# Ledger of designs, part 9: miniprotein binders against Mucin-6 (MUC6)

Target 1, 185 residues: Mucin-6 (MUC6), of Homo sapiens (Human) (q6w4x9r395to579)
Amino acid sequence: GHCSLEGGSFVTTFDARPYRFHGTCTYILLQSPQLPEDGALMAVYDKSGVSHSETSLVAVVYLSRQDKIVISQDEVVTNNGEAKWLPYKTRNITVFRQTSTHLQMATSFGLELVVQLRPIFQAYVTVGPQFRGQTRGLCGNFNGDTTDDFTTSMGIAEGTASLFVDSWRAGNCPAALERETDPCS

## First folded at step 12 (miniprotein)

Design w25 (from vb2 with R30W)
Fold by OpenDDE base, look of step 14:
Structure w25 (fold): chain B 185 residues (1-185), chain A 112 residues (1-112)
Amino acid sequence: as target 1 above (185 residues)
Amino acid sequence: DIREEVKKLLEESRKLIEEAKKAGDEEAVWLLEIAVRLLEEALKTGDPERISYALLFLSMALITAAEKKGDPKAVELLEKAQELLRKALEENNPELIKEAIKLIKEAAELLG
């Protein structure tokens, strides 16, 4: 399964459903029992301009009981608040630079993350087949059905992205704005 | 020739993977496979920067193995290699890459 965060505010789920939202919060991208130690992947969005519609991804966070790994747009990688030199390894997770513009987080448990730093901060999440039907969050449920990707944290299927996205907020933030725009536009 | 030296390291790394598989060291296999992929990608272009990144990762992978084995000499060599590689990136100095490769090879021999 491949989930992408592109163009500042576009998301494509594991089931290949594209949608757009504008929010300035931290959102859960991926939760799964397949992630050890209550692991979760999260995305941090912030304003990138003066209007409410100008939002962008500014960081990706992997949080577990043991680690809080943050990859930010300024190319700083931290774990539990401490800056780390790359390549960095902690147990079954490693973060390293692939190119001048790309970082990667690789794991031994079937989660991969590629972060493009420039020109736009973007993220690409890949999960193994063992995750099929066992994922939750903004990346969807990876069950091959796009129609139920907007399932809220409470297990309610929504028809639009707004309530879906808001349900996966990790903090107190304003409601997200939804736009039905083609990510390829 | 950095490229040629990297090719040699690549082959050695592949051998280490096979040994790790036989030994049941899943962590070593996991890390070294990533290193191999990075080295292969770097060799496609011969970009010193990408080569340096790949070698940094290889060094880390080998440090992990060295620590498990209890070989402080290997760890020391590899840490020095990482230092040189970081300097190489900062200074755009291929000579430092060559020096790092020598250290990595020496460490790999200790671990083989």
Scores: ipSAE 0.819, ipTM 0.923, lowest interface PAE 0.6, mean pLDDT 94
Fold by OpenDDE base, second read of step 13:
Structure w25 (fold): chain B 185 residues (1-185), chain A 112 residues (1-112)
Amino acid sequence: as target 1 above (185 residues)
Amino acid sequence: DIREEVKKLLEESRKLIEEAKKAGDEEAVWLLEIAVRLLEEALKTGDPERISYALLFLSMALITAAEKKGDPKAVELLEKAQELLRKALEENNPELIKEAIKLIKEAAELLG
């Protein structure tokens, strides 16, 4: 399964359903029993301009009971809030540079993350076949059916992206908006 | 020639993977396989920057193996190699890459 966060506010689910939203919060991107230690992948969105449509991905966070890894445009920060020199390694996760503009997080449990730093901060999530039908979050449920990708954290199928996205907020943030994106954002 | 030296390291890394498999060291296998892929990709273009990043990862992978084996000399060599590679990236200096490769080779020999 491949999930992409592109263009500042565009998401394509594991089931290849595209959608857009504008929000300034941290959202659960991927949660699954297949992730060890209650692991979850999160996406941090923030304002990138003056209008409500000017929002963009600013960081990706992997969080478990054992690890916290924050990947932003400028640095990789771990549990102690310290920026780490790359390559960085934990027990089953490693973060490293592929090119001057691309970072990768590789795991031993079937999760891969590629982050494009420039010119636009973008993220690409790949999960192994063992995750099929066992994923939740903005990346969908990876069951081959696009019609039920907007399943909320409470297990309710929504018809709009905004309500779906809001259900996966990791904090108390403003409601997401489903508006056309500014091509310059 | 940096490319030729990297090819040699690539072959050595593949041997180390086989040894790790025999030893049941799954972590070493996992890391070294990534290193091999990075080296292979870097060799396609011969880009010194990509080569440096690949070698940084290889060094990390080998440090992990060296620590398990209890070889502090190998760790020291590899840490120095990483320092040189970071400097190479900052200064865009291929000579530092060559020096790093020498250290990595020496360390790999200790681990083989």
Scores: ipSAE 0.785, ipTM 0.907, lowest interface PAE 0.6, mean pLDDT 94
Fold by ESMFold2, fold request of step 15:
Structure w25 (fold): chain B 185 residues (1-185), chain A 112 residues (1-112)
Amino acid sequence: as target 1 above (185 residues)
Amino acid sequence: DIREEVKKLLEESRKLIEEAKKAGDEEAVWLLEIAVRLLEEALKTGDPERISYALLFLSMALITAAEKKGDPKAVELLEKAQELLRKALEENNPELIKEAIKLIKEAAELLG
């Protein structure tokens, strides 16, 4: 299964359902019982232009009970808040450069992430076949059926991307709070 | 000649994978299999930059194995190889890649 985050605001699910959204938040891309330690893959979006409504991908985060690995557009990789030199590994996760513009996170549990750092920050998520029918989040449910890929965190199939995406906001939206300088902005 | 030396390291790395499998060292198998794939991909392009990143990864995989086997000399060689590879990338200098490969090969021989 492949899920992609391209062009700053475009998503294609594991079942090849495309959509676009704008939001200033951290969103859950992928949750699955196949991820150890209550793992989740998340995407961080922030404002990207003169329009206050345009946003783009600025970081990808893998979060579990053991690790918080952040790969950001500033090309810094951290785990649990500490910057790491690449190649970097834990017992079951490794992050390394393939080229000057591409990073990869590989795992022993069937999750792979490739991040294009330049010219546009993009992310490509690959999961092994054991994840089939066992995913939730912005990347969809990986059940081979695009008609229910907009399933919310409460299990409700929505007809619009915006309601679906909003349901997958992680409760902490630190980029929006950290950037607020005017309540009307 | 860099491509030929990388092919020799690939063969040695494949032997080390089989040894790690026999020893039940799942972490070494996992990391070395990634390293082999990265080196194979880098060889297809012949790009010194991709070769350097693949060798950096191989060095990390071998350090992990060397630490488990308690071989501090192999660790020292591999850390020096990583330093040379980072310099090769920074200076765009393929000759430093050749020096790093020599150190990695020596370390791999200590581990095999």
Scores: ipSAE 0.768, ipTM 0.912, lowest interface PAE 0.8, mean pLDDT 87
Fold by ESMFold2, fold request of step 15:
Structure w25 (fold): chain B 185 residues (1-185), chain A 112 residues (1-112)
Amino acid sequence: as target 1 above (185 residues)
Amino acid sequence: DIREEVKKLLEESRKLIEEAKKAGDEEAVWLLEIAVRLLEEALKTGDPERISYALLFLSMALITAAEKKGDPKAVELLEKAQELLRKALEENNPELIKEAIKLIKEAAELLG
């Protein structure tokens, strides 16, 4: 299972459903019982500076009861607020540079994250087959059916990306603009 | 050549993976398997920067194993290797990579 965050504002789910949105918020990208210690992967979006309504990916966060690992576009990696030299490890997570432009977070529990730092901050999420049918969030539910990938945090399958995306906000922040969350060609 | 020295390190690293499997050291197996894959990919490119990043990771994996075995000499060698590799990356100086590889090989022999 692959989910991607590309071009600043584009998402492709584990079931290959593409969509785009703009919003200034932290969103739940992936939740699953397969992630230990109530783990979740989150994506942070902020204004891109092109227009007042356009936003782009600026950080990816892995949060559990033990760790809060932040990989940001300024190329700094922190855990629980403390900057870390790479390569860095905990007992089940490691973060390291693959190349001058790419970082990877690898885990022993089947989650892999590759972050392209330049020229555009992008993220690529890979999960093992044990996650099939057991994911929630912006990356969808990984059940092989794109018609219900827009399932909200309340369990409602929506026909539009905007209602879906807004339901996965991880904070009190403005709703995404509907025109910017519509699927593009 | 750096590529030949990395190939020798790969062989030693594979032996350490087998030893870690026999010992039931799942963390060492996990980290060393990542390190081997990074080194193999770096060798395909021949890119000194990718080789340096892979060797930094291998050094971290070996430090983890050395600390578990209580081998402070191996840790010292590997920490020095990491410093050389970071300097090699900052200065774009592949001769420092060769120095780091020698230290990593010595540490790997202490752990084997």
Scores: ipSAE 0.723, ipTM 0.897, lowest interface PAE 1.0, mean pLDDT 87
Fold by OpenDDE base, fold request of step 15:
Structure w25 (fold): chain B 185 residues (1-185), chain A 112 residues (1-112)
Amino acid sequence: as target 1 above (185 residues)
Amino acid sequence: DIREEVKKLLEESRKLIEEAKKAGDEEAVWLLEIAVRLLEEALKTGDPERISYALLFLSMALITAAEKKGDPKAVELLEKAQELLRKALEENNPELIKEAIKLIKEAAELLG
């Protein structure tokens, strides 16, 4: 399964459903029992301009009971708050550069993350086949059906992206907006 | 030729993977397989930058193995290699890459 976060506000689910939203919160991208230690992948969005439609991905966070890894445009920070020299590794996670503008987080449990740092911060999530039908979050449920990708954290299928996205907020943030805008915004 | 030297390291790395498999060192296998993929991708274009990053990762993988084995000499060589590679990236100096490769090869021999 491949999930992409592109253009600042564009998401394509594991089931290949594209949608756009504008929000300034931290959202759960991926939860699954296949992630060890209650792991979750999250996306941090922030305002990139003055209008509500000017939002962009600014960081990706992997959080578990044992690890916290924050990948932003400028640095990789771990649970101790210290920026790490790359390549970095834990027990089952490693973060490294492929190029000057591309980072990768590789795991031994079937989660892969590729991050384009510049010119636009973008992320690409890949999960193994063992994750089929067992994922939740903005990346969808990876069951081959695009029509139910907007399933909320409460298990309700929504018809709009905004309500779906809002249900996966990791904190108290403004409501997301579903507007089609220039992907460069 | 850096490309040719990297190819040699690639082959050596594959051998180390097989040895790690025999030893049951799953972590080493995992990391070295990533290193191999990175090296293979880097060799498609021969881009010194990609090569350097791949070698940085390989060095880390080998350091992990060296620490488990208790070989401080290998660790030292590989840490020096990483230093050279970082400098190579900063200065765009292919000669530093070549020097790093020599150190990595030496370390790999100690671990093999």
Scores: ipSAE 0.814, ipTM 0.923, lowest interface PAE 0.6, mean pLDDT 94
Fold by ESMFold2, look of step 14:
Structure w25 (fold): chain B 185 residues (1-185), chain A 112 residues (1-112)
Amino acid sequence: as target 1 above (185 residues)
Amino acid sequence: DIREEVKKLLEESRKLIEEAKKAGDEEAVWLLEIAVRLLEEALKTGDPERISYALLFLSMALITAAEKKGDPKAVELLEKAQELLRKALEENNPELIKEAIKLIKEAAELLG
C-alpha cells in the first residue's frame, strides 16, 4: 500500500483516494496495531502563503513509546529531540539519505517512508501487505474500498475530506480556529 | 575506477549477507540487504554522490556487525571510511571515495 503527501496539501490514500485539505496542524497520518510500541506516523502542516488556503507539509513524525523521530523541512532529523547524523539506526528503524534531495526511513516492521526534501517537501508512505484493513488516519484504512477511507477518529465514515481530516488532528494547532475551509468542499 | 571497486564491494556484501543468514543474524541481514539495494541503484547512475551515500550506509551496517563480533579494528576502519565519505561529499572528491572503499574492504575481510 502507498500513501502520498504532495504539493499544496494533496493526499492520496492507501486505496488511491485523492483529496486536498486546508489545515495548519499536526495530523495522524497512520496508526496501526502493526506498528510496534503503539507507533503512529504523523504529518505537520503549516501556512505556506498569504492565505490559510495555502498550507504545506513541513515535517513528518514517527512516534512510539520508544522513539520520536522528526524529519523536518529544514532537513534536520531528530530522535527524541536530539539531532542525528545520517545514516542513523535503532534496533528496528533506520534513516538515511538516498540522494542530496531524498531521505528514507526504513523499518523491519513493514513501514517505509521516503521524504523529498527539495524542491518541495513531500512524503511517500509504503506499508506491507500485513497492514491491509489495519490502518487508520489520513492515509485511510487500506481495505480496498474508497467509500470508507474518510473514517474519522470516532469511527464515522464522512463524505467530506474536511471533517475527516479535522478529526485526525493531534498536538497544538495555534492557527486552527482561523483556518479557511476548502471552497470546493 | 570507482565503479569497479563498488562492484567488488557489492559481491563481498552479498557474501556477508549469506554468512549473516547462516549465523541467524537478522539485524545484519536487514541492514546489509538495504546496503546492497543502495549500491545497486547507485551503480546504475554512476553518480559519485549516490555511491557515497550508499557506502555511508554500508559502513554503518558493517559497524553494527563489527560491534556485535567485538572487532574494534573493523569499527575503527569503518569510522575512518565514513569520515572520508562525508569529506568526499563536501569536496566532490572521488579520490576520497576510493580511499574509503579500501578501508571498507579491509574491514569486510576482518568480518568475513
Scores: ipSAE 0.723, ipTM 0.897, lowest interface PAE 1.0, mean pLDDT 86

Design w25 (from vb2 with R30W)
Fold by OpenDDE base, fold request of step 15:
Structure w25 (fold): chain B 185 residues (1-185), chain A 112 residues (1-112)
Amino acid sequence: as target 1 above (185 residues)
Amino acid sequence: DIREEVKKLLEESRKLIEEAKKAGDEEAVWLLEIAVRLLEEALKTGDPERISYALLFLSMALITAAEKKGDPKAVELLEKAQELLRKALEENNPELIKEAIKLIKEAAELLG
């Protein structure tokens, strides 16, 4: 399964459903029982301009009971709150640079993350086949059915992205705005 | 030629993977496989930058193995290699890459 966060506000789910939203919160991108230690991948969005529609991805966070890794445009911060020199590794996670503008987080449990730092901060999530049908969050449920990708954290299927996205907020933030999806996203 | 030297390291890394498999060191296998992929990708273009990043990762992977084995000399060599590679990236100096490769090779020999 491949999930992409591109263009500042565009998401393509594991099931290849594209959608767009504007929010300034931290959202659950991926949760799964296949992630060890109650692991979760989160996406941090913030304002990128003056209008409410000017939002962008600013960081990706992996959080478990054992590890916290924050990847932003400027730095990689771990659970100790300090920026780390790359490559960095834990027991089953490693973060490294492939190029001057591309970072990767690789795991031994079937989760891969590629981050483009510039010119636009973008993220690409790949999960192994063992995750099929066992994912939830903004990246969807990876079951081959696009029609149920907008399943909320409460298990309700939504027809629009806004309520879906809002249900996966990790904190107290304003409601997300929905815009028409750009097919080129 | 840096590319030729990297190819040699790539082959050595593949051997180390096999040894790690035999030893049951799953972490070493996992990390070295990533290193191999990075090296292979870097060799496609021969880009010194990509090569440097790949070698940085390889060094990290080998440090992990060296620490488990209890070989402080290998660790020292590899840490020095990483320092050189970081400097190479900053200065865009391919000579530093060559020096780093020498150190990595020496360390790999100790671990083999």
Scores: ipSAE 0.815, ipTM 0.923, lowest interface PAE 0.6, mean pLDDT 94

Design w32 (from vb2 with S13A K69L)
Fold by OpenDDE base, look of step 14:
Structure w32 (fold): chain B 185 residues (1-185), chain A 112 residues (1-112)
Amino acid sequence: as target 1 above (185 residues)
Amino acid sequence: DIREEVKKLLEEARKLIEEAKKAGDEEAVRLLEIAVRLLEEALKTGDPERISYALLFLSMALITAAEKLGDPKAVELLEKAQELLRKALEENNPELIKEAIKLIKEAAELLG
């Protein structure tokens, strides 16, 4: 399964459903029992301009019981708040630079993350087949059905992205704005 | 001729993968396979920067193996190689890359 966060406010789920939202919060991208130690992948969005529609991805966070790995738009990588030199390895997670503009997080448990730093901060999430039907968050449920990708944290399938996205907030933030737009359009 | 030296290291890394498989060191196998892919991609363009990134990763992978085997000399060589590679990136100095490769080769020989 492949999930992408592109263009500042566009998301394509594991089931290849595209949608757009504008929010300034931290959201759960991926949660699954296949992630060890209660692991979760999260995305941090912030304002990139003066209007409510000017939002962008500013960081990606992998959080578990033991690690909090943050990859930020300023190219700083931290674990539990401490800056780390690349390549950085902690147990079954490795963060390294591929190119001048791309970082990668590789794991032993079937999760891969590629982060494009420039010109736009973007993220690409790949999960192995063992994750099929066992994912939740903004990246969807990876079950081959696009119609139920907008399932909230409470297990309710929504028809639009707004309530879906808001349900996956990791903190108290303003409600997100939604637009059903194909990122490839 | 950094490309030629990297090709030699690539072959050595592939051999080490086979040895790691025989030893049942799954972590070493996984990391070295990533290193091989990075080296292969870097060789497509011959970009010194990408080569340096790949070599940094290879060094890390080999350090992981060396620590498991209890070879502090290999670890020392590889840490020095990483230092040279970081300096090479900062100074855009290909000679430092060559020196790093030499150290990595020496370490690989100790682990083989």
Scores: ipSAE 0.768, ipTM 0.901, lowest interface PAE 0.6, mean pLDDT 94

Design w34 (from vb2 with S52A S59A I63L)
Fold by OpenDDE base, look of step 14:
Structure w34 (fold): chain B 185 residues (1-185), chain A 112 residues (1-112)
Amino acid sequence: as target 1 above (185 residues)
Amino acid sequence: DIREEVKKLLEESRKLIEEAKKAGDEEAVRLLEIAVRLLEEALKTGDPERIAYALLFLAMALLTAAEKKGDPKAVELLEKAQELLRKALEENNPELIKEAIKLIKEAAELLG
């Protein structure tokens, strides 16, 4: 399964459903029992301009009981608040520079993350087949059905992205703008 | 000639991957495969900085294997190699890269 965060505010789920939102919060991208130690992948969005519609991805966070790995747009990588030099390895997670513009987080448990640093900060999430039907968050449920990708954290299937996205906020943030635009349109 | 020495290490790393596969060490296989890809990319341009970084990853991968096997000599060599490579990146010093390669080769022989 492949999930992408592109163009600052566009998301394509594991089931290949595209949608767009504008928010300035931290959101859960991926939660699954297949991630060890209660692991979760999260995305941090912030304002990129003066308009409410000018939002962009500024960081990706992997959080577990033992690690908090942050990859930020300024190319700083931290674990539990401490800056780490690349390549960096902690147990079953390795963070390294793949190219001059791309960082990668590789794991032993079927999760891969590629982060494009320039010109636009973007993220690409890949999960193994063992994750099928066992994922939650903005990347969807990876069950081959696009119609139920907008399932909220409470297990309710929504027809639009707004309530879906807001349900996966990791903190107390303002509601996202209700703009659902097909990035392919 | 750093490029020639890196090519030799690349060949040796591929052999180590095969051995790791036979041993069922999936972690070693995964890390070494990444190291090989980084080295191959670095050799395309011959950029000392990219080479040093790729070698740093290789040293890290081998260090993981050395720790699992409990080889203190290999661990020491690889830790020193990492230090030299970090310094090489900071100072842009190719001589430090050559020294690191020597240590990595010696460690690889111990692990093979």
Scores: ipSAE 0.547, ipTM 0.810, lowest interface PAE 0.9, mean pLDDT 93

Design w5 (from vb2 with E27W T64A)
Fold by OpenDDE base, look of step 14:
Structure w5 (fold): chain B 185 residues (1-185), chain A 112 residues (1-112)
Amino acid sequence: as target 1 above (185 residues)
Amino acid sequence: DIREEVKKLLEESRKLIEEAKKAGDEWAVRLLEIAVRLLEEALKTGDPERISYALLFLSMALIAAAEKKGDPKAVELLEKAQELLRKALEENNPELIKEAIKLIKEAAELLG
């Protein structure tokens, strides 16, 4: 399964469902029992301009009971608040520079992350087949059906992205705005 | 010739992968496979920067192996190599890359 966060505010789910939103919060991208130690992948969005519609991805966070790995748009990588030199590894995670513009996080448990730093901060999430039907969050449920990707944290299927996205907020923040714009347009 | 030396390290790394497989160390295998991939990609262009990134990763992977094996000499060599590689990136100095390769090679021989 491949999930992408592109163009500042575009998301394509594991099931290839594209949608757009504008928010300035931290959102859960991926939760799954396949992630060890209650692991979760999160995305941090912030304002990129003066209007409410000017938002962009500014960081990606992997959070577990053991680690809080943050990859920021300024190319700083931290674990539990401490800056780390790259390449960096834990027991089952490694973060390293692949190119001058791309960082990668590889794991022993079937999660892969590629982060493009420039010109636009973007992220690409890949999960193994063992994750099929066992994922939750903004990246969807990876079950091959696009029609139920907008399932909220409470298990309710929504027709639009707005309530879906809001349900996966990791903190208190304003409601997200939805745009019906094709990411490929 | 940096490219030639990297090719030699690539061969050594592949041998270490086989050893890690025999030992059942899946994470070590994965790390070394990433290192090999990075080295192969770097060799396509010969870009010193990409070569340095790959060598940094290889060094990290080998440090993990050295620590597991209990070889402090290998760890020391590899840490020094990482220092040289970081300096090489900062100064754009290929000579430092060559020196780092020598250290990595020596460490790999200790681990093989």
Scores: ipSAE 0.804, ipTM 0.916, lowest interface PAE 0.6, mean pLDDT 94

Design w6 (from vb2 with E27W R86K)
Fold by OpenDDE base, look of step 14:
Structure w6 (fold): chain B 185 residues (1-185), chain A 112 residues (1-112)
Amino acid sequence: as target 1 above (185 residues)
Amino acid sequence: DIREEVKKLLEESRKLIEEAKKAGDEWAVRLLEIAVRLLEEALKTGDPERISYALLFLSMALITAAEKKGDPKAVELLEKAQELLKKALEENNPELIKEAIKLIKEAAELLG
């Protein structure tokens, strides 16, 4: 399964459902029992301009009971608040520079993350087949059905992205704005 | 000639991947494969900085294998190599890279 965060505010789920939103919160991208130690992948969005529609991805966070790995748009990588030099490795996670513009987080448990630093901060999430039907969050449920990707944290299927996205907020923040724009446009 | 030494180390690393596969050490395999790719890319330009970075990753990958195997001597050698490589990056000193390679080779021999 492949999930992408592109163009500042576009998301394509594991089931290839595209949608757009504008928010300035931290959101759960991926939660699954397949992630060890209650692991979750999160995305941090912030204002990129003066209007409410000017928002962008500014960081990606992997959070577990053992680690809090943050990859930020300024190329700083931290774990539990401490800056780490690359290449970096924990017990089952490594973060390293793939190219001059790309960082990669590889894991032993079937999660892969590629972060494009320039010109736009973007993220690409890949999960193994063992995750099929067992994922939750903004990346969807990875069950091959796009029609139920907007399932909220409470298990309710929504027709639009707005309430879906808001349900996966990791903190207190304003409601997200939805746009029905083709990510390829 | 650092480039030539890295090529030799690359070949040894590929052998270690096969050994790790036989041992069922999937994580070590994955890390070593990444290391090999980084080294291959670094050799395209021959840039000492890129080479040093790739060698840092290789050392890290080999430490993973060494820990699983239970070889503290190999771990020690690789940790020393990492320190030399970090210093090499800071000082832009190719001699430190050569010394690091020697340590990595010695560790690789212990793991083979």
Scores: ipSAE 0.796, ipTM 0.911, lowest interface PAE 0.6, mean pLDDT 94

